# VH-VL binders against Phosphoribosyl-dephospho-CoA transferase (mdcG): the designs that were tried, part 14

Target 1, 226 residues: Phosphoribosyl-dephospho-CoA transferase (mdcG), of Bradyrhizobium diazoefficiens (q89xp2)
Amino acid sequence: MTSPCKHGDRPPGRHDLVFVSPAGWRAMLDARDDLAADSLLARWPKMRWPTIRRRALPHEATGVALGLPLPPSAGKKRVALLVEIDHVASVARPPSLQQARAYAPRNWWPTLDRLDGLALRHSVDARVYGSLAWQSLTGLDYVTGRSDLDVLFEFRSETDIDRFVADVAAIETSAPMRLDGELMSADGAAVNWREVHGGASELLVKSIERVVLLDRHQFISGATGS

## First folded at step 4 (VH-VL; framework fv_livmoniplimab)

Design b18 (from v11 with light chain S30D E55Q T56S L94F I96L)
Fold by ESMFold2-Fast, scan of step 4:
Structure b18 (fold): chain C 226 residues (1-226), chain A 119 residues (1-119), chain B 107 residues (1-107)
Amino acid sequence: as target 1 above (226 residues)
Amino acid sequence: QVQLVQPGAEVRKPGASVKVSCKASGGTFSSYTIDWVRQAPGQGLEWMGRIIPILDIAKYAQKFQGRVTMTADTSTSTVYVELSSLRSEDTAVYYCARDYSEGYYMDVWGQGTLVTVSS
Amino acid sequence: DIQMTQSPSSLSASVGDRVTITCQASQDIDNYLAWYQQKPGQAPKILIYDASNLQSGVPSRFSGSGSGTSFTLTISSLEPEDAATYYCQQYDNFPLTFGQGTKVEIK
């Protein structure tokens, strides 16, 4: 049922990968002719490709709201799924910068290496999401010449946030792509790193449950965005 | 390198409850998916259930529904299985095991806790 | 629930022998099947996943085959350290279920 205490650890966050059981996929495909007709969706469970958490709509209070992005060649659509809790098999974190590197364009490698080193120095756990993450997870072509590098920066209490985002901005100056991304607090609430770097006094903080305007100090001090 | 550590033994009387711990080290605890499997003396493996702490979800085998509760304490990186209304038939080694997140099979196992139910 | 049935329940063989263990599922589980080895007093150890993939560090004398409802674990040349009970396990659907086990003894 419900874990009695998860406040001191990382709760369900944005961009976490959710794996659905083979029987769960079979049930969804049997119920959805549109999904069963899609050759990529039909192969998804066989390839052990994940889905991602999305915020539930009001009528989706029961079950788990999930989604997945189709690659650009398939129209770059997000497929919305709702699965019974019984069909959720496991959860994993997004790929690390090192795991994703092998699937990235070669000209992105120096930026990925610089970010990896920066994260280590600042006690930040850096993961990829977006196009590069899905390319690394599936081997399909998600990254295009227009793609951003999307990085999730999970900071710790010892992290100097202001120094960290300044260093991220410096790395972007020489990057061959736009460096997008989110700073995530220990409680799973996230904010765009540029918004923090820009000096905004109020931040648009996003979580699995909701979007909230929060004072900068409250967010950095570990206040929840849910 | 994930390691799961369990106590060696627990003794309880019939009708009591037992809470078996499984302490995880290595990796990110909140990302773990842990199965509980028991084995009565001389018998085979029996799946009891699974806990996915990050989603706050626990699944139980029907046989144990109503008597079993799986919980996680993130501050100590520990997962628990609690079994109530103990019977002599509940005497078994209780294993925790980490699921391989993409394959759903168990790749890392604790050493097991022998729970003895005796009057 | 998906019922997993192993055969034989036990066998006795000599070092160097080829040993085969069969696992039958009560319904189609595709290739979502693992094999585990358990030695007395120890926790189970994964050998094979996805019916035929050898886990890293497991000796090449172990192999798995099958799909659908019929699966086989083979030990091509039995070694003394292979004396153990072997279990198949399906992960196509919940609840997860194990076969009853096959005890392999060395003569």
Scores: ipSAE 0.524, ipTM 0.774, lowest interface PAE 2.1, mean pLDDT 86

Design b19 (from v11 with light chain D28G S30D E55Q N93D L94Y I96L)
Fold by ESMFold2-Fast, scan of step 4:
Structure b19 (fold): chain C 226 residues (1-226), chain A 119 residues (1-119), chain B 107 residues (1-107)
Amino acid sequence: as target 1 above (226 residues)
Amino acid sequence: QVQLVQPGAEVRKPGASVKVSCKASGGTFSSYTIDWVRQAPGQGLEWMGRIIPILDIAKYAQKFQGRVTMTADTSTSTVYVELSSLRSEDTAVYYCARDYSEGYYMDVWGQGTLVTVSS
Amino acid sequence: DIQMTQSPSSLSASVGDRVTITCQASQGIDNYLAWYQQKPGQAPKILIYDASNLQTGVPSRFSGSGSGTSFTLTISSLEPEDAATYYCQQYDDYPLTFGQGTKVEIK
């Protein structure tokens, strides 16, 4: 038996978490004096915290391009890392809404619960990325009073995308925070949900490999097998 | 809870190849990292290699380089190890095991497939 | 390759005894070490990870300690079901390597 709300398989996507081996961390830190001198970065491998995939620059084509966001207290900068392929130890999906809930401000809980229920009704797998995800993963203080809730919505062929984004917009109207996020197709291509809701005829579609402008109909039809 | 299911036994002649399957249930298969570990009768555990299906990356122990291939079929949530040019000393129980994402240690093990190479 | 050496290779002890098994790495592996228990006819089962963390569901009589190159698995009060072979395993670098195993028998 198949469940539309159960996701076991998907291609490598945006916001996937990458865990680097101890040898890989040593190689990276040995190559970068600035990173080795950063006390928080030196702690990263000891705490077994992940990194995220990022789009590789042309000169990085032979390795795995990774990013690591530092918390606001450390300057809120994103550190670019490059590891050799065999130093990748494992990959995981971004935290689910249920996992993130435990680390979220309590006033965000009703919104998280509404999004979780909505995702179930529309055959969508909802995950968090951004500030709440990193707070959930590290226990460090990433979420502030100005933080957005960043949600990744992985939809299926049976998902009515237009109805889904309308319902997301409805939930946002009563939320204590801005709801940012992406709709992701089965092939890993993502678009900001707000662009779809706004009725744009062309969408800026992002993947781990590239950014392209696609016709709205092409993106939506592609999600349904057309 | 995650389970890894393997067939019970395979028999091959010297010089042949064997392909052992490991079917995952529960959890998110595409994010799994699967190790293959073998154990000859009465002997200890020997790591053969690791596959990360979502990145299409496999790392093999040098001893098996050129004879081993690890593949994954995400549509069936199944990982395979194929060992060629079989010798009698390849007789062993072949285990698949899942790495815990944060720790790289093997937290869930299949029950093993006994591969016998004889005659 | 990182060589893992266990001591002793086998031991026989009575129920209620304190049992210690040591594992030595040929180079520093920080705390990237796990301990597994294998009973006859069964797959290995994780007991300890990161040298000292007890896996959920594993009895509290099991404990691990050590860092760098020297590690110890302790069973504080041996029970009949603890008769098994115990393996240490490093995951600091490839290839992943196991100790040769320590067989624990009950007198």
Scores: ipSAE 0.381, ipTM 0.740, lowest interface PAE 3.6, mean pLDDT 87

Design b2 (from v11 with heavy chain L55F D56G I57T, light chain L94Y)
Fold by ESMFold2-Fast, scan of step 4:
Structure b2 (fold): chain C 226 residues (1-226), chain A 119 residues (1-119), chain B 107 residues (1-107)
Amino acid sequence: as target 1 above (226 residues)
Amino acid sequence: QVQLVQPGAEVRKPGASVKVSCKASGGTFSSYTIDWVRQAPGQGLEWMGRIIPIFGTAKYAQKFQGRVTMTADTSTSTVYVELSSLRSEDTAVYYCARDYSEGYYMDVWGQGTLVTVSS
Amino acid sequence: DIQMTQSPSSLSASVGDRVTITCQASQDISNYLAWYQQKPGQAPKILIYDASNLETGVPSRFSGSGSGTSFTLTISSLEPEDAATYYCQQYDNYPITFGQGTKVEIK
């Protein structure tokens, strides 16, 4: 009777955006004097900006472990938050390449357009995470001259992974920035695309729960043990 | 465009339970947060609780705690509210509504299910 | 619980009139206040969120104001289709609570 989650209908995965309720923000700030004293953290709930899922530490067995990346001007640190699950208001996918394009340096536009076309041809859903994503979500200055373009490539069973990563590498050769990114299976497990392109027989696969070495075939076929 | 679809009516006897469905279409179902709000005939809106389908967790109003259960089936994009130990005072239209991601208010509503509890 | 009290509970006005509905919260809710319109036999529709932001597609004659504990919904020039019950709703804290409603009738 039960079917596995479809693409986009999976459990919250890496890079998914988590919006916390006003009551949840109040509870977190009341519990943490260091966060309550931070003017940018005080502004975060007022602007209704999201947080991001992170792997829980051992003492965070209950609740939802979240991260809040600060812009470079604030030290480019990731604030670790823990919220009661009842205080999660909603979950959203990271911004699409189209949404992020308006906030990107103009010289990144050809690369973003090429990636968008490539993803369409290979049945891949391409999303942005990292500096460009947070700049597009907040309007704050996250992207610097040193920034990578971080892309999340959610592949499907029909995707030719080897051809796809070869094409990503080809796009990077003419890009004005380093093209970083992850290939993500339907269950939310992700691996750096360069490891796949490099032909490694075992891949360092990241999930919400852990980082593990998995057989390349297992990852690509979707049998990742989620 | 997001739509929430509910059945039109349910009839139960006092002491029974009722399970009302709310099927979502459009957008990513797992990104929704769904509220359940009821309205007795001629009366105002009363919040029953909220469910986050992706986590399968719910927050209930104290008045309904112990009598209400909210569940989600992500495979069918459907949220349910089940109310037990029904009384005539539970006769009401039961609405599901989606919370707006950034606003925490209810921007899309189902058409409501009229639950009648009669002897 | 945060209590939301609307005033008046009902009113009758003529087409073209300026109509004002007030909502009072029992404690500070900042600007986490929405206004809904409900016509007979229909589900509520969002009009205003964050106390003063007009929802897309809602006529400009509707406006909201206020912060903290006192809020106002204004209809600058009442039209026949505005006959409905209006509800305020706070989303500052659980449980989510609504005002008792204000019924607006056309004379």
Scores: ipSAE 0.174, ipTM 0.668, lowest interface PAE 5.4, mean pLDDT 86

Design b21 (from v11 with heavy chain S30D L55F D56G, light chain L94Y)
Fold by ESMFold2-Fast, scan of step 4:
Structure b21 (fold): chain C 226 residues (1-226), chain A 119 residues (1-119), chain B 107 residues (1-107)
Amino acid sequence: as target 1 above (226 residues)
Amino acid sequence: QVQLVQPGAEVRKPGASVKVSCKASGGTFDSYTIDWVRQAPGQGLEWMGRIIPIFGIAKYAQKFQGRVTMTADTSTSTVYVELSSLRSEDTAVYYCARDYSEGYYMDVWGQGTLVTVSS
Amino acid sequence: DIQMTQSPSSLSASVGDRVTITCQASQDISNYLAWYQQKPGQAPKILIYDASNLETGVPSRFSGSGSGTSFTLTISSLEPEDAATYYCQQYDNYPITFGQGTKVEIK
């Protein structure tokens, strides 16, 4: 585990945005005629749009497994990419609720505002992922009348998790959309907030490396079963 | 607005190592990478390498491979460059600089640390 | 490695003059080029990015142009505070490389 970064590092998590260098994009497009022929994918590096991290398949053990979703108008396909680690230019957190608000349907604004206020009160860092995130990042139409609002809630040690998820459920009752999302511990392990709200003693916890079943207390304390 | 803060100077003898720090003030490493660039007295700018703190990876220029190590402590928003087996030609000002995620260019620079290797 | 060559290496000009500095890349770098200004004893300061975009707060007398392998930085009317060394930098591929610099002196 010799890594240049240590002590206090959060590993690249689910939904983190990965920016690929221009040379990395050229290498990927040159290796894949199908990707190079797609006009939207050819435009991706010119617009400096990100990709997202995904779990690597066995044959992808070397390199960084990435994905990007095409908008519904382009068939709503997820494009799987593999890039050499040297071609990763930077990593950023998903868009904040405030950034995403400007690109959201107006009838979603009250829900976004309520979630923003809730997150502040509970020491939670709230970010968007999914359709709204990609719409805010690209300006392309990803959000439809059937879209969920997907929110990533990174909690702190002082967060009252049970109170927080109960308040999220209350906000959803008046929302014009389904409110989906994940609770994420400081080490990057995530679980669907509804499982936590349901009071399950064991949670299906997801990370970039794996999916595991953890005791509720173990998840809340930040242990991932590594 | 982020600022990059570096110490002013370091003095070392040939064969020693030096570790230079770069602390982000007013921001975090959520949306950028850090480059290390050096400049020998009266000479131009030379890229040493780049570290992506959140991803835990670094890329080094071939000239420095084996002598340079870049590390980050994201909890303190501090990046380090360590150069070993110092030679007199390593005397230079060592700058850290931020590459903004969407830009790939260096928009914020530290004031530099003068590393002197002599005698 | 991508080699960046600047011309001229140095120049002397009068206040009010139009100054042009060129930068040549050894291979096509599209528009992934930045220009920096460095005054003695100071860190470099970004002026232009993506070959032609002016950074916020930089005076409008500075402009950049070019694509592919040939680039120019122009100062339309030289001011005393423009005495500095100017560097081009490519960020198309690793390793990141800089031009050797152009020193601009005021007569």
Scores: ipSAE 0.246, ipTM 0.688, lowest interface PAE 4.9, mean pLDDT 86

Design b22 (from v11 with heavy chain S31T D56G, light chain L94H)
Fold by ESMFold2-Fast, scan of step 4:
Structure b22 (fold): chain C 226 residues (1-226), chain A 119 residues (1-119), chain B 107 residues (1-107)
Amino acid sequence: as target 1 above (226 residues)
Amino acid sequence: QVQLVQPGAEVRKPGASVKVSCKASGGTFSTYTIDWVRQAPGQGLEWMGRIIPILGIAKYAQKFQGRVTMTADTSTSTVYVELSSLRSEDTAVYYCARDYSEGYYMDVWGQGTLVTVSS
Amino acid sequence: DIQMTQSPSSLSASVGDRVTITCQASQDISNYLAWYQQKPGQAPKILIYDASNLETGVPSRFSGSGSGTSFTLTISSLEPEDAATYYCQQYDNHPITFGQGTKVEIK
């Protein structure tokens, strides 16, 4: 029997990238004629581009439920995938701000640089998800004139969260785009940073498994249902 | 930057169990996929299985199913392989190795632990 | 399971010689193949991945080629430090499997 992995300093969270084995891609494409006919999905395993975890539907409980966002040119389609656990090759964190910078519109660079500096000052691990992340991972055009910059802020016990989100709001004031994103606690649960900045006593906390309302103290201390 | 550190040797009696450690330094441990590969004296490389700590899953080669358990302790950045019901033919060097994130090839290897099973 | 067969099992060559090692998969593995070098008493070291990509820090005298079921590792000009056992490994499907190894000795 497999012994459970004990998660500690870097548990799995939202937006983590999942790489599927070649055999797993063949199994998925063989099961789905619609996917096999898609030229971009045929390219996906050849380029070794990742997928992302999603919440499993009832019939998917025994597999690993994955999502794959296609770029706007392909209809901005969200493809639901299911793989056997044996076909998961590896997992990675979302791209860092520095990795994503090279693929971002140049007018986003000052905002990315300010966020990177802010994160370092507050002991926050800042990463991108959403359109900029997928553009940086694939080289395909995901970012449009209407795109948000989506940032995942993984905070530590030493982080002054109220000051941090106030500084994020200040950076957004001069940004050429809407700055969206999530604060993620050590246990992998996440909340929209604007909700925290707004001073709400209860937060809508999201995880891979569920969405719950928690009081602010419970979220900050990492006391979420597992 | 990333290193995997293993003890040099372990000695066990037939029928006992052995738990070999692999401590990672550098990088983000919880995102690692770690393979265990053994090599009997004068023999080739034999894959035992892999563990993906972030998903809490391990996959074992059929030959070892029922005798092998792989675990991870994120707080100490350490992966373990435990092999039970030891026999003389289990005498081998046991390597841990990190899988590169876009594949199953192994880019960083531990130095290996020589497990000797003798009466 | 995918069987990986290497040839030759061993070879002896002189410094400066071109050395070729082959690896055959029992089924199509595309380019999901790595080559490792193992010197006596040491852990294996990655040389080549995706059949033909040279790992950073590996000398340019090493090269890989092939796809599907037939693969080749070439050492263009053998050096004394290249005395080792070389292994191919497929990562197309589980379980991960290795070739039996090719021992390269220097005359």
Scores: ipSAE 0.337, ipTM 0.712, lowest interface PAE 3.6, mean pLDDT 86

Design b23 (from v11 with heavy chain I54M L55F D56G)
Fold by ESMFold2-Fast, scan of step 4:
Structure b23 (fold): chain C 226 residues (1-226), chain A 119 residues (1-119), chain B 107 residues (1-107)
Amino acid sequence: as target 1 above (226 residues)
Amino acid sequence: QVQLVQPGAEVRKPGASVKVSCKASGGTFSSYTIDWVRQAPGQGLEWMGRIIPMFGIAKYAQKFQGRVTMTADTSTSTVYVELSSLRSEDTAVYYCARDYSEGYYMDVWGQGTLVTVSS
Amino acid sequence: DIQMTQSPSSLSASVGDRVTITCQASQDISNYLAWYQQKPGQAPKILIYDASNLETGVPSRFSGSGSGTSFTLTISSLEPEDAATYYCQQYDNLPITFGQGTKVEIK
């Protein structure tokens, strides 16, 4: 059986990648005619493409709730999956800005480079999620002319968050796309960076477990109330 | 890039417990999946279990159920395996190994800790 | 549990010989198989993954083949430094299981 980790492990993040074992994929495809009939889903385990963690629905309490987005050419819908814990093979962080760069439209490169340099200066670990992440992970076309650049900014205790989000906003003013994204504390709780930049006193903080309103100071100090 | 460092040896008496450490350097520790594999003198490789620190979960081989516990300390980038109720047949080299995240095979191994159980 | 059986348990060969080691799985594991080399006093080292892919830095004389339930590791021209024990390992499902090992000795 499974056992919990006792030390202060970072909880599973909203955008962290989960790889399902081959046996787990067979079990899911055997249980779901709709998934087995989808040629792209049948190819997913063969290509060893990941899934992401999602919040479990009430009836899913005994398993690991996962999801994956299909590319626009396949209807751009999110597929909900449920696996047994024994079928989780490994986990990984979402792609770094550097890893994703090669898969991005060339006109996005200056923005990605500016964000990478900004993150380094502020002790922030910057990762991509959303369309660019899935394009870099699968090689499939997820990014369109309408796509946002979705960035996950995991900050540290020494990060000046107010200055950091002001600098992100400055980079966005010259970007060829909308910069969407989240600030994530060390414990895995995230908030949209634009809410922080806007000076909101209460922030809509998201984790894999729940969504809560927190005082700005509570979030920045790493006290998420969970 | 990634290295796993283990202590060289531990000695215990039958009935005691041993806790073996595996310290990781390079890469992002919280994204690791670590397997523990032991090898008795002159014998083959035996899988004990796997820990996924990011999920806070560990899965153990049936043979060790009730005797093994795997834990992680992200502040020190260290994974532990603890084996209780030790017997002489638990004498072995205990290896930690990192799973390559996309392939699920073990690409980086620690050098092993020799645990000797003697009376 | 998936059982992995290697053959032979040991072999003795001369430098320059072609060496083959086989591995049988008790059920279909597709290509989810790795081969490891272990020299005395050392940790195992990955050689082959996904049944046939050579790990970076591993000499080209090593190759892997097979799928389903039957797999082979081949050393095309044995070198003195290849004296070691070789293990196959499945990663199709938990628990992870290894073959019993094949000891390769140089004459």
Scores: ipSAE 0.442, ipTM 0.752, lowest interface PAE 2.8, mean pLDDT 87

Design b3 (from v11 with heavy chain S30D L55F, light chain E55Q L94W)
Fold by ESMFold2-Fast, scan of step 4:
Structure b3 (fold): chain C 226 residues (1-226), chain A 119 residues (1-119), chain B 107 residues (1-107)
Amino acid sequence: as target 1 above (226 residues)
Amino acid sequence: QVQLVQPGAEVRKPGASVKVSCKASGGTFDSYTIDWVRQAPGQGLEWMGRIIPIFDIAKYAQKFQGRVTMTADTSTSTVYVELSSLRSEDTAVYYCARDYSEGYYMDVWGQGTLVTVSS
Amino acid sequence: DIQMTQSPSSLSASVGDRVTITCQASQDISNYLAWYQQKPGQAPKILIYDASNLQTGVPSRFSGSGSGTSFTLTISSLEPEDAATYYCQQYDNWPITFGQGTKVEIK
């Protein structure tokens, strides 16, 4: 049984998947000849593949800023998109470890299984983002021999954060890949798990709106400033 | 599997407002959009609007703009539609329905709430 | 708004008959069309999505076809439980719009 995701008044989370309406895709492609000429982008709405939220630039304040990562074979890291808010059709959480497992290299499976078990024991909801997430969502080749495993760990009030990150570090010691990732509080603020494991008194906390230094205790309690 | 649970009936006088609930059972709102559709007796389906709870986005049909409000309480997995300035023509069954997250069609429907507006 | 028009408004047919219902969109909606079945006293039920894809659990006698502005729902061999009103719905653009419905009755 997977630990349930805690609700509350949390805003749309980091790495959440955004599905754009067909009309929204047409508006974006009509506005940009460079996107319309790309064969993968023409295929994207046909396959109903998602996009991800990104922080809006100042000139993008009236729309929803989105990103679309292309696979390494396409030569681009990320396509920046902007849609009208009424063209957002739905939002979903990033893939679970179980969903992503089937698309991962077989030598990653023991690490994924260990992380899944650890998350259950610590009341953590573990999700995949980055290369493995996009490979699992599209079936396209995003994962390379140099790819990190990127995991989003949403913790609950009962989670022992210090013990959890120590156990994550222990799992990484035998992993065939670098285990990157973020700890996310119920309010949507995230920090790199290694920074927490290092015992820093102040953490670099990321949200959709901003990046700030926050006291360790404030982050763990779910506050983004006093 | 997600089910959408609605109360069976509501009765209001003309000029009042009504707030109809729709509770997700067996799942969460983090992977879908909820549409509100009404059906007057003997008539067809009429789309009122949609809400994307996790994104805080609500979009209303022009006919209801200014009279309708859609809200969500993610802690109880419940969405609401509130319609004000009621008249007898608002008598209808009010359905909530979930949009399939990748398909944008309504794959799961509540059983409907019959709202009767009479003096 | 995109207007959806169904034909016929009603029909009567016998068990075993092939039944065809059409839906016309006032503008090109590609394949972003769904078909719903509604029995008296019940909520609508999805049958077909993306114009031609059969929803899981729906009997294979139901099929959809068409693209652009012209769409068809077909019941290859009518069963008694198919007596219902059928609605098409576009999801190409908001506001979401439905056809007026086609009532199918068994003779």
Scores: ipSAE 0.408, ipTM 0.725, lowest interface PAE 3.1, mean pLDDT 85

